# VH-VL binders against q9vpl3, part 7

Target 1, 224 residues: q9vpl3
Amino acid sequence: RGKINIQRPKAPHYERARVVAVTQPKYPELPKAKSCFKTRAERTQQQQENPYNEIIAREVRNWLDHSRLVAFFHLSSITADDIFRVRVQLHKQNLHLKSYGSKIIEQAVKNTRYEAIVPLFHSNHCIVFSPDPEKTAALLRIVRRVPQMVLLGGIVEETMLSRNQLVAYAQMPGLHAVQAQLVQTLSQAPGHLIQQLQAHQNSFVQVLDVHAKNQMNEETPKST

## First folded at step 1 (VH-VL)

Design a44 (framework fv_cemiplimab)
Fold by OpenDDE, second read of step 2:
Structure a44 (fold): chain C 224 residues (1-224), chain A 124 residues (1-124), chain B 107 residues (1-107)
Amino acid sequence: as target 1 above (224 residues)
Amino acid sequence: EVQLLESGGVLVQPGGSLRLSCAASGFTFSNYAMTWVRQAPGKGLEWVSGISWSGGSTYFADSVKGRFTISRDNSKNTLYLQMNSLKGEDTAVYYCARDESYDFLTGYEAFDIWGQGTLVTVSS
Amino acid sequence: DIQMTQSPSSLSASVGDSITITCRASQSISTYLNWYQQKPGKAPNLLIYGASSLQSGVPSRFSGSGSGTDFTLTIRTLQPEDFATYYCQQGYSTPRTFGPGTVVDFR
């Protein structure tokens, strides 16, 4: 009796193959995860009816209300592992990375001062929250290493800032440094003013001198 | 003092148009959603329309959809309701109200400040 | 649209009485219910928001309770100034809808 090669089983006889084909349990087609083929519109509609969404929306609002720094990012093809890595890095800086559905965001910010942010959430997005606006520089430093996170804008101290404004904000010297610079500038101002005033005076004197010399030359009678 | 003052309520003929105004004072107008609520004589309250703080989102009751427009000018602290194709059923006192968001943990919204209302009468 | 109902439509009470007004929503609105008081010829005033939260300046004799579809407004020790019409309003979804109102008058 020939060793049944378990690795390459001989194709059953046609009749047997037919019987096997008919007797194969028709496993119910795993419902094609309707979720993968649901249009964005369909997914959005289903999310509206979930009471849980309300809870999450409240959470979002709470974050917005208690954060002094909020940054909005577009996510471009980022892996879960990469997100996790970034989250850990941000967390070390007391930066909280969150991701919510667009509908949830809409619900959360509806009829609030934050409603203007809704257009930012039409694509895959994430939000970073922080109670400390001074962490803006740290945030940007971390995110720069993550090309999949694209800064869209943010809110700092209740002011909505564009991407460029946030970058500028992060580059600003601390309040004390700015104050010091201001004081320095102010302290130098009198010196410059004096110099400018003196320059004008000197110029005026020179003009007068020239005028006086010209007058003296006109009064010198040509001694014939 | 926080105040809302409606104006523009007059007698109009059916099919006519009217624009109501609501002047806000005593608070940062641009931070609040606003709403119009109307009350027919001897009847209950009916929500008419709402507008977000920025004016970017507007909402209407089915009864007025397509006929009414809500707008606001935050620079003037004024809310507007443009009413077109007016019907007898639109006869009511129209109230302007501030839609307050109680944002902490609950996210509740309520009309916490009301104007005194302006009477719109639609009659032939 | 969420339909709101109130019961009773009217009630007569005396000063000092405790009264309860019921509001029902056609679907669950969680705790997104507000109560308003309206006196004749006056604009409505917010009494309760979020089903049970007392608006600032409103007397403590007013209280709200409920969740889901059934809500109650209770006025303890009714005062002369409390004779008015009371409206519930759902803040759960747009359009915002009011109950038909409950008239509280003097017995």
Scores: ipSAE 0.000, ipTM 0.503, lowest interface PAE 14.6, mean pLDDT 83
Fold by ESMFold2-Fast, scan of step 1:
Structure a44 (fold): chain C 224 residues (1-224), chain A 124 residues (1-124), chain B 107 residues (1-107)
Amino acid sequence: as target 1 above (224 residues)
Amino acid sequence: EVQLLESGGVLVQPGGSLRLSCAASGFTFSNYAMTWVRQAPGKGLEWVSGISWSGGSTYFADSVKGRFTISRDNSKNTLYLQMNSLKGEDTAVYYCARDESYDFLTGYEAFDIWGQGTLVTVSS
Amino acid sequence: DIQMTQSPSSLSASVGDSITITCRASQSISTYLNWYQQKPGKAPNLLIYGASSLQSGVPSRFSGSGSGTDFTLTIRTLQPEDFATYYCQQGYSTPRTFGPGTVVDFR
């Protein structure tokens, strides 16, 4: 939990909004029965609207903005002691288990790129946040021991991933994940590289052969 | 020293019951899932049962489901396997093992610490 | 249930040889595959977890690879103490299942 700046740079200055409100017509006691009745009812409804929801929604948005790993779970009935012990184990790995009402989550992600997650929260749920996407594997290992928590999906590096995609991401090597992806991209599109190296096709084939042997040796070390 | 010590293996008549115990020492028992793995004489390893760190979830192989019950007492650092309606096919060395997935070292449901095993013979 | 198969069932090799044991899962198990060594009359010991990670205390001549359904255990420069039975085990789903084992005999 770091310092939260909730100021909105694009919103009109608060001073201007107050000036506009002050310039609105004042009503001493004009007989506008239906309008006065509606104004009282509307004021009562505005008092019933809970500003607490918006404050917590901002907290959720802050967690989403500052976390490179977000995982969504369905949560079955679990005792307070059991969930506390799970929370402790997750915390040791810089994984932060949070639970928020579905209405708050809907409010937090409304008009954002994450609005698609709202249906995941119609039932009992919880969310795990972390600034470290390398902890995805550790998260899934811990949660496999908690049958009450069922993985629904997540967000890694601001990309929404399904359950299967998140599981696949967890299998990538930590510091070498980006390099592995680059290597796979080159392997999956050899035609483009061969076209660019048309004058030196034999050299390109040799480079691919050496790379393939290196990949194979890393997966199945050979004694030579 | 980290160790698991099994006890309870004896000769039992078919249809009989037996309870195996596994005493854990040298680590925080309540932080780990535990498992029972058996091996019939001259045969391979067969996973029998598993239990979560809290005891709230239990799992069984189809061959023992409905006959065996797994439980744990975290205050005594002990794991149990209650075996009922024993059959000749249940004759095996029963190993107690620690499932390290919850400890963050592996996370692959690997069994890193094993007991020495206790022999259960089901014969008339 | 996920069925595990191992190939070969047994093999004979000389000290100094390099051998490979294969393990196949009936469905994708990602990298949730562990390898164990069992010497006669003793409990199994963990060699490799997560398909390719070497357990502490295990000699570096042991290595594992694979993902999905096909996995291999390689032992380079066989030593006399490597005479044993080797088992793969999937940790992906319950029930956990072991392969039938591969017996390694020295010629």
Scores: ipSAE 0.006, ipTM 0.444, lowest interface PAE 13.3, mean pLDDT 75

Design a45 (framework fv_cemiplimab)
Fold by ESMFold2-Fast, scan of step 1:
Structure a45 (fold): chain C 224 residues (1-224), chain A 121 residues (1-121), chain B 107 residues (1-107)
Amino acid sequence: as target 1 above (224 residues)
Amino acid sequence: EVQLLESGGVLVQPGGSLRLSCAASGFTFSNYAMTWVRQAPGKGLEWVSGISWSGGSTYFADSVKGRFTISRDNSKNTLYLQMNSLKGEDTAVYYCAKDSDYYEGSGFDYWGQGTLVTVSS
Amino acid sequence: DIQMTQSPSSLSASVGDSITITCRASQSISTYLNWYQQKPGKAPNLLIYGASSLQSGVPSRFSGSGSGTDFTLTIRTLQPEDFATYYCQQGYSTPRTFGPGTVVDFR
């Protein structure tokens, strides 16, 4: 069986330690940070349908806000054991594979500049997060060995990139400043980029379906 | 320095068989898909066959399907093309090429110098 | 199979000219199109991948555009080393297919 540090405790068993941490007084007070925090809290004061869905949506929003690399994938049928092995390989490179329902993704990106990515998640999907954009090349090296995962696009340094742009970014050497500048020059207007991401998703799904069917036909004779 | 070196091209009688080899160096061979592309004298490029990084998936052009097989030995950094039931129309320079990236649609970024296969009586 | 056509089949140009080559697919291939340059007696060289992305080491005078079924390769301010045969290639599905080529000759 798996280790407890791999298996997260269920929400009902979550300790209220964070409540104590949240009520802890700040010293010294930061007027700008405090004002920003209150403004953000007021903006998120929306009625939620399900408390647990809101908690998970906040988790997704936190991943988006604190990750400098986010990659979106179409996910074909894959066994639990295989996806677990992929998660372990990615984790070694500080890459975090997460899967969330489309409604949760919609709640997380609602009223943000990333709201237009919601259509990418109407089919089976998964997302990889990392605080380190230098890990894009490592991500693609690992994923090429997983035919069930097809890259749709991503976000690097808060800039949406198409599949081809993200692949190009992975091939670029350079210092952090140079890479950040490259991301800006590779990016397109948000509307046009979203259209490219959606078009690439459809093309990749079609190519993947043909490839999967061809592999299934080839695997049948290959199996003794 | 990335290098691809083809070998095995010779004169063969129609109906004969031939195996081509491609020795790769200067990159992690087991991480990339590989392909064979041919070019008949004075004609254009024709994609022949492709193989995934692991050798688990192979693909063929309709003109060679059932007659050619592609394989690789990742421990020896070598790509192979086994050609059976050769026809005059198979006469061409055969190039070994490396896929530039992980996904379909990426170009072939490095090519060998080619090896000439002549099928004639 | 996806069939590729190129136009023109050949063209004559002078150093300093700007030229365009068109490639068309028999069905939509999104942006899964690559461009190659081949000089006589040499292996092909990748110029553009994914319809519009310039390969490392390729001069900026080369550019590609298009999506779906219609694609264009543009060479601005033609140089002596640019007289070669150019091929488009679709990477959308297997079998991969090349266009018939466009010969760029010195005028």
Scores: ipSAE 0.000, ipTM 0.420, lowest interface PAE 15.0, mean pLDDT 75

Design a46 (framework fv_cemiplimab)
Fold by ESMFold2-Fast, scan of step 1:
Structure a46 (fold): chain C 224 residues (1-224), chain A 121 residues (1-121), chain B 107 residues (1-107)
Amino acid sequence: as target 1 above (224 residues)
Amino acid sequence: EVQLLESGGVLVQPGGSLRLSCAASGFTFSNYAMTWVRQAPGKGLEWVSGISWSGGSTYFADSVKGRFTISRDNSKNTLYLQMNSLKGEDTAVYYCAREFDSSGYEYFQHWGQGTLVTVSS
Amino acid sequence: DIQMTQSPSSLSASVGDSITITCRASQSISTYLNWYQQKPGKAPNLLIYGASSLQSGVPSRFSGSGSGTDFTLTIRTLQPEDFATYYCQQGYSTPRTFGPGTVVDFR
């Protein structure tokens, strides 16, 4: 938790454009199709070696280290206009909606206690960060009106919580001591909580991942 | 039409070296990642090594790391496995296989017929 | 490294039977699980990729399911050509790892 001051975040677009401008690599003159035949490990290694990807991975780790509330969502098809409106509403509540590639998320959380979240990001996803865990209720109210965003789980006060546990946490607004005790109580049976989170996440991710892959796998040029 | 033909498998003494070749035909070789998988007599499959479409990235199983090297010649449509410091436990049929990526899933779509390497004194 | 286990190690069945083979990963691999069939003296053939997607040309009696750490391969109405060894393989990380195999023998 010492790397960036999230109380002074720059506009998401500005930071992203700045990183791209500084570190964008020059692409070799290879057909797009050849890049599609890279192995998973090769793509992961390429991202780890790329200065751009390393900077973004560090950004993700810093957001995780400095946020007391992190919520993970599956993101269904949504227009740029609609997601922009959601981002504006969230920003007013000091909630920061971010989207990162699954490989970057994996690189950021590798060898950390949050490595278990990686399966959540094998389909379309987004993450909401906030330094203020009391904003959980506001977050859930805003996303309830956005059917394209489905809550998968989150992290509150460095404790992983399932969807149901986050909803329970949100139902106790303004009771800081009770909320802290609830988080501790929910984490006192970590085996059951982790199993519940992984089972629901894997089942949901499997359905969505298969659906997304079937849609993306509409006959590609690389398929005979 | 896709064909993979391994060659080079012979009897070699422990501590010796051997190079296997895999000749590819029927597809654009330079577009695909390739792998070597071995199978000891009466045993299961063991992944040995993989190489990217360009040859820029190579990967090895712990059991062969430091002893084996993988390479490819895209102009000749040929994959190689250089095996050094061979041990008795390296005795196996060695298969080359073509990796395919569909919607982010990598899998071994086409396999060669295999070449037997025997390490014995 | 991700370790793969299969159960049963061997199974005896008759033509027309339906059989299920289970594969477990030592850690979550999402849906990055492939199934291969190997007949005696032959190279392996891909059956299923991504836990549930049938490879072109594979009969529809083969189906796969599962996610995370637990996966199954089901063969409905077993045919004579289905007596073979079946392997699962994770494609989630390097090194790639195979299960020990399940031998499906004639009863």
Scores: ipSAE 0.000, ipTM 0.404, lowest interface PAE 17.2, mean pLDDT 76

Design a47 (framework fv_cemiplimab)
Fold by ESMFold2-Fast, scan of step 1:
Structure a47 (fold): chain C 224 residues (1-224), chain A 121 residues (1-121), chain B 107 residues (1-107)
Amino acid sequence: as target 1 above (224 residues)
Amino acid sequence: EVQLLESGGVLVQPGGSLRLSCAASGFTFSNYAMTWVRQAPGKGLEWVSGISWSGGSTYFADSVKGRFTISRDNSKNTLYLQMNSLKGEDTAVYYCAKGDLYEWELPFDYWGQGTLVTVSS
Amino acid sequence: DIQMTQSPSSLSASVGDSITITCRASQSISTYLNWYQQKPGKAPNLLIYGASSLQSGVPSRFSGSGSGTDFTLTIRTLQPEDFATYYCQQGYSTPRTFGPGTVVDFR
């Protein structure tokens, strides 16, 4: 999806800053009623409709839209200082390590082509974004020294790849065109595999259906 | 000039305790992970323990896990190895080395002269 | 734990020879392999990191290659100061492990 474009707006001039300071509300928060009791429906609605979550979800969508490389990791316990060092090493390679809550990720990818990634984030996780898919090899080289980070899969050039496919992509040095060709090849190879997996799933469903019907037939004679 | 100076190696009885120190100079100590590597007389190198730049993560070889503790004082540029329940097989020259842990491009690039620990009755 | 092996365990060579030392990991370690030189009675010193990157100050006659499980250290035009023990070391996973060493002796 092209390069990340982050604008840094100019800081306000002294006179403008003074006007803004004078006109700023003194108390932006308006929580007047606080109680321990809330209905289940009210709690659920507030969780799903939190404005803060939607703002951060838009940030996540912006990262997804402007990153040509996205990698998903399971994250085991790691100290803040050690993860900061990992972030620094990744940032040197234009790789941006981000951590977002599962609800925020779900809101970000809902009704998008990436909705299938939601199950990956039911446990502790982090995501690495980059505008440059050629940095996949550098990414894997860095994170392989961090046993707390386990690669789950990723997205390259808007194509979802499994862990093994992403590793294969990383091992192809050379021209962007060659790497793009590999991504197309990797995304096509699962076509036959998915077809076989769907055949297995359909066979399993058929077996379950036959078993269920046989159980129902056995129950029918017993009930009559 | 990077310098690492180990101290504390002495003769100790089996079951005893000993603390080794490594004084670092010539680099920003707090920016680098540190490690201890030992070498038994006439044998090869054996990695013992590593500590992250902040001291927040520590790692040990199975042979010393539960008996040894690694720590650092970044304000004093000093690395420590606390050794408890010492065994004869812990007899070795202990080296302090700069680097590794999360930085594949910066391995154990500088080593101290080593300090000899002998565990014998 | 990742096991490291080196071949040969020892070799005899003369000044001017070209020698190779092989290191093998029990599982793939990508390029997270380092080579160290240790002279008798002295601390080890880093020669090569990341399988093929020469440490600053190390003579260009030293070179490393390999990836995955098989790695090679080559010393071209052996000098008198090169008679030492050489160790490979993996930095891929914890615990870090060293090879058993290769002793390079005068012939």
Scores: ipSAE 0.007, ipTM 0.454, lowest interface PAE 10.9, mean pLDDT 76
Fold by OpenDDE, second read of step 2:
Structure a47 (fold): chain C 224 residues (1-224), chain A 121 residues (1-121), chain B 107 residues (1-107)
Amino acid sequence: as target 1 above (224 residues)
Amino acid sequence: EVQLLESGGVLVQPGGSLRLSCAASGFTFSNYAMTWVRQAPGKGLEWVSGISWSGGSTYFADSVKGRFTISRDNSKNTLYLQMNSLKGEDTAVYYCAKGDLYEWELPFDYWGQGTLVTVSS
Amino acid sequence: DIQMTQSPSSLSASVGDSITITCRASQSISTYLNWYQQKPGKAPNLLIYGASSLQSGVPSRFSGSGSGTDFTLTIRTLQPEDFATYYCQQGYSTPRTFGPGTVVDFR
């Protein structure tokens, strides 16, 4: 009695295969849950009709318009509790952490000067707003402790900055410090010039004096 | 400096109506949710109502739901509380407070001095 | 609605004492808890937010701790100006709710 090779069942005879093919209950394809097959376009269209999205979009725009510092972050796997902790820390520095959907951001910045930020929002993200651009260093210090927050870029004083540019900006001395340094440098320049000019003059006078003395000594006839 | 100044608190009869105002200054009013909190004489603090930055979302305590309306004029930096069908239990000092009413609620970090509403026959 | 409770309702202490006030929520509120101080005839002032974060301008003798349902406010060296009523408030859900308050008076 030949061991029925269960692993490679012999293809049934053509006639049997035909009967099996015809008698196989065509299970109605379970209606593909419309929800799984909604094209990205259909999903996007359904989201557009929420009147609340417009309100939120306006909120986003309002924050953008009234902030002098805006920083964009990618969020990796982070808990709500962790986000809240970060929010609290940021709040201490007058930094406001917000999270919005990508579509809302897109809607908010469409046909505005902020449209260039849209590509930054392909994944989970958050935005930090501040009225004070001087808080950039504080922001980066806080976020450094949060590995789940990855800096993507930002806007400072209406200028879009890359991640590296924001980091560089945060490391710069404050405007007042730079100004003070400039003033100090400028105040020292004349003094140095004067010293150099005086040194040359003094040297010249000394050389002339020596020459004059030598000439006087040559003109004194040895009274024999 | 952040300042909140409440006004409109007076003596009213039961069943009467009153509108309170809160004038805000020292911050971007339109960016923040606002809240009313009241305190009956000799009692604790009770949250009354909150409104989102845009005014699109409003929240009420059950004790005032259907009777009170909260609104704001961002152009005037003013918060309002319309109180209708006032009851004796509504007698309190009403405080205006700055706060964010989103899921990530920030505290009420600034408060006005309050305005006294007295409901008595 | 989230119910807030405080303990004790009142306590008497002396200047220099360390006191602790407890606040309990009827359900978990994570760290969405704030503490306020109110003096007679004055508006409340924020002391602590996010359970443990000290508000700007508040003395370091104030500290908050806790998460979930149980929270504490501690004043390490009580000063004359600290005699007041203290309220906890949850910021986790709407409606926002306050604890009943704790009165700290002079012994």
Scores: ipSAE 0.089, ipTM 0.642, lowest interface PAE 3.1, mean pLDDT 82

Design a48 (framework fv_cemiplimab)
Fold by ESMFold2-Fast, scan of step 1:
Structure a48 (fold): chain C 224 residues (1-224), chain A 122 residues (1-122), chain B 107 residues (1-107)
Amino acid sequence: as target 1 above (224 residues)
Amino acid sequence: EVQLLESGGVLVQPGGSLRLSCAASGFTFSNYAMTWVRQAPGKGLEWVSGISWSGGSTYFADSVKGRFTISRDNSKNTLYLQMNSLKGEDTAVYYCARDTPYYDDSGLFDYWGQGTLVTVSS
Amino acid sequence: DIQMTQSPSSLSASVGDSITITCRASQSISTYLNWYQQKPGKAPNLLIYGASSLQSGVPSRFSGSGSGTDFTLTIRTLQPEDFATYYCQQGYSTPRTFGPGTVVDFR
């Protein structure tokens, strides 16, 4: 595409690839295991001690802690060219589109107030970060042209909001005090984001169950 | 208040090496990209090198690529520029400047140090 | 690399005059242009970022405009402290590049 934007080294995707290269040990075979027999618990501990995962999880925590606007999206199949165009449009509005693995997100938000977002990342996903919550309207305007990105919810001024609450927030006047009051008002229903997440999960499970039962019915089941 | 203090500028012979340091205070150093900009006597500003907030990405002007290395120590709030194979054309005042935060790549330099003079002469 | 040019290279003006400095990029840089002021013997300081946004603490007599390849810095009513060299800088891509500078001399 555009050589200048696609190869921006400060982009998290580029930083991520670079972090992997930098953190790889010269001799990964050293030190050798003290025992050839490792329990499942020991293997799990070794996975959690992977320096790559911790560095990227730290990056995610940094984005979450310093962004006043975070939006979560389900991402359907999309070409590299299309996502690049979206990334460029978002960047012009100080909106930063990032993709991270579910394990890394879980590691980043464990023992934090944002643990409830983990179920959002069971399937393909992406996150948009911005230090400016006034950009919520610009974000939604851009995403309306990208049917592959489906808004699931977000965080504004450290408050978790559902899809509908984010849409309402985007329509408010640009006064900070008014927007802060709206965020507080919309977030008053305890567990609303979790309920929305469970509804999405249940809908997906229901679709899979219907499909499975339909397949079983189309196949002639033997009585015994 | 944001403060940047450069040090290490001295007279060196051509082909020599020198390490510059920049001590940062008054802000969360680990959240910002950092840059080095130089200015030869009586000339304009020339961007030399940049480093991301984590130190994971480094960038160089073509004139110094392969000779200079930029690094940072976030635990000490210090930025470094290692200069090797110095040439007479590297004679300049070297400024340390704060680049954009990790979530921004707009590349503006809002705070600058006072500069340290490097002279490369026989 | 993106090349930056400035016009004029130098100008002389009196206190109270209004002056305009132009900056041109060799390719489109959207609004990723910053303006710096450098006084003799001092480090540069940021005046304007994002082509038109005034940095905190900078007097309102300074203003910037433009997008794409053509940019302008305007100083409405020159003051004695405005004697300086002015540089534009693109933040669009790496390597970052500065214009050659415009020297403003007060007489």
Scores: ipSAE 0.000, ipTM 0.422, lowest interface PAE 15.8, mean pLDDT 76

Design a49 (framework fv_cemiplimab)
Fold by ESMFold2-Fast, scan of step 1:
Parts: sequence; C-alpha cells; structure tokens
Structure a49 (fold): chain C 224 residues (1-224), chain A 123 residues (1-123), chain B 107 residues (1-107)
Amino acid sequence: as target 1 above (224 residues)
Amino acid sequence: EVQLLESGGVLVQPGGSLRLSCAASGFTFSNYAMTWVRQAPGKGLEWVSGISWSGGSTYFADSVKGRFTISRDNSKNTLYLQMNSLKGEDTAVYYCAKEYEDIYSGYDYFDYWGQGTLVTVSS
Amino acid sequence: DIQMTQSPSSLSASVGDSITITCRASQSISTYLNWYQQKPGKAPNLLIYGASSLQSGVPSRFSGSGSGTDFTLTIRTLQPEDFATYYCQQGYSTPRTFGPGTVVDFR
C-alpha cells in the first residue's frame, strides 16, 4: 500500500538484513590489519600479499570438493535486489550461488582436475554449487525466470557436462539409477564436451549482442 | 483476502495507445512476480507479459514484443501494462494474475486472478 | 517457444460422468504443467500444479497425471459446477504458454 512504517525505526533495512544474515555463508575472521593512506599501487601489492585471497581460493576449492553439482552461468546486468531474491530461492533448495573473480578461480583450480574450467570465466559469470545432484531440475526451474543468467555447462559427479547434457540430466530427477548411467555415458568424451561448452559460450555472446542492440533500440525510442 | 482489480480497458482505434492498471491487495505485493494474460472473445488464454518482484526483469510474448511494456509501483501495490501500436488482434479481456512459487515443491503457478478488463481495438 | 495442444477441443458430458482431458507439449517439460478451470464470464482459477498436485480448496474428484510431453486431467463423477473450459499451462520455460482449451458442455 506504500504506507510509511513510523513504529519501526529499524524497519527500512531489517527484513533484508535478517534474510542476508541467515542465508549468507560465514567467513573466517580476517587477521587484523593496520590501515593507512595508500596509493592504488600499494593497495594492489597489499592485496596480493594478503592471505585473504588464499582464504577465498580455499573456499572455492572446498565448494568444488564437497559439491556433486556445479553449474556455470554467464551473468548479464542484473539488479542487486533481483540477484538477492534468486540467491534466497536457490538457498532454500540447498543451491549456493557464488561469484568469484577470474584470478581467484584460476588460483583455486590450479593444479587440480578442474583447471579446464578457467576459460569459462573470461566474461561476467557466476557459479551454483550443491551437494545434491538431484537438485539440477530445481536449479533450472529457478534460473529459467532469470534471463540474465544463462547456463554454460556444469559438473555432475565430477564429470564435465555441456549445457544440453545438463538439461537432459535434469529431465530425469526421480530416476537415480538412470541418471547415474547417463552421467557415466556422457563422461566418455571429456575433450569434446569442453569444446562444446566453449562453443555455447561463443554462440551465446552473439545472441546477447543481437539482443542488446534490439533492447537499445527499444529503450531509446525516437518520438514521431 | 487476495484481490486484484484491473482497470483501463476501453475502446481504442488501431494504432492507438492505452495503459492498464491492476490494484493489488491482501498480500505483500513487493514479494511476488506478476503477470498479464489476455483472452480474445471466444478464444483461449494467451500469456502476454511478466515482471519480477522488484520490477528489474520483464518478459513478453513474441506477439507483443516492442509494442507493450510492463511495470510496477511497489509503493502503490499497482501493476501496469502500457500498450502501444494497438492492432485489432489485441482485442481481448486482460487479466492480472499473481505468480506463486512454491519453494518446497519448486513449482510456479498463477494462484490468484483479477476479474479482467476488456480492451476493444476497432475503428 | 513451447507449443501446447489439448484434446479433445470440446466434449459433451452428463452429471455423474467421468471425463479425461489430455494435454501435449511440443518438447519435454518434465512435470512443470498446471491446469486451470474457467467458467463462462469468470476469470480462470488454478486446479492443479506440477502435473499432479491438487490446489488447496479444489475437490478431490479432480486429478492430474503425466510427465514429459503427455499429461491428463481427470474429473471423476462430474458435478454441475464442472461445466467449464479447462486449460493446461507449461511453467518450464519463458514465455509461458497455454493450451487452446477444452470446453466441457452439458449434453
């Protein structure tokens, strides 16, 4: 109704803060740092030497090691409020939406079996993790309402899957034995699957370019 | 009690413009996605447009892309549909509907509908 | 876009009859299908979501089944208030699409 809530001085941010506190992962406490005025070059050097970056990289490795479902998405411009609601909906299904910088992803997967995913992150991206591969259908259902998130591919039971293969897996969520057999069958051509994931990413970039041009024309209409 | 009250449906000439409104009450409007569904006289239901809870994401059927825009004002609990370049084929009853997502089952559906507002496009 | 079809387009029935309506999707939609009822001159109302889940307040004589591309709505022991048009709707992808409807008429 748009009525002002005069009786709750903390109300303007209370509901959001409460949900964020419940749904956000707890980070280990950072070591105390003495801050002073620093140039941008000094801040960059401090960041490289700060163990915080290694803590985040270890968090990424932990998510990869303990998740049986990992899905990679291209992320177009989206409001903070919309992505927050998506994150909350995903969290209710034990699906964890994370975004990490390309350098951190590279650092996390260096010298691991996951190193091949690094090329997927040269554009805007996000990753969804879950310990439960049966949640693939729930993930795709939630994300279908978020056109800014486009599926690039994923990892199921440590097996790299293309977008189409992940979609096929999602269509049989109640048939565990059949799903396991499908994943095992799909795992027999890993090099070709990585190539297909990159092809989807490149094709999607072209689609986004066309869509962006159409949206720009629509957003800046000329008067008669 | 959930109520959705559409308004704005009138007779419009081809090529004209019209804005529909939907006043929502009985639920937290800002927490739910909203949808417009139309029905031509004697025909079936056609999904027209949808909008996310915040208004940050909008969706359109191919038949109305580039002509219609959907928006919402969460402070007024009101949904809007701006219709431009109207055609005879746009003649229909326009329904406002609330979209519910059941987090536990994971399914999405239109759980409450307004009574509809008739838009007639004719010379 | 996912295209939806329904059969039959219309049927005539008497009170007490059991009727079945089918809905078909142009591609697999898993179980992301909803059923709506629309009485003449009224707005649609939700009957079933997720192919088989009965909405609160809907009589148990209504039931839904199916997965993939083929779905059915069954009404057991048809009542006078059940003479209406029934629509299926896919919730699998955007844009959302409805079936053309099945009209249930009195004989």
Scores: ipSAE 0.000, ipTM 0.451, lowest interface PAE 13.9, mean pLDDT 77

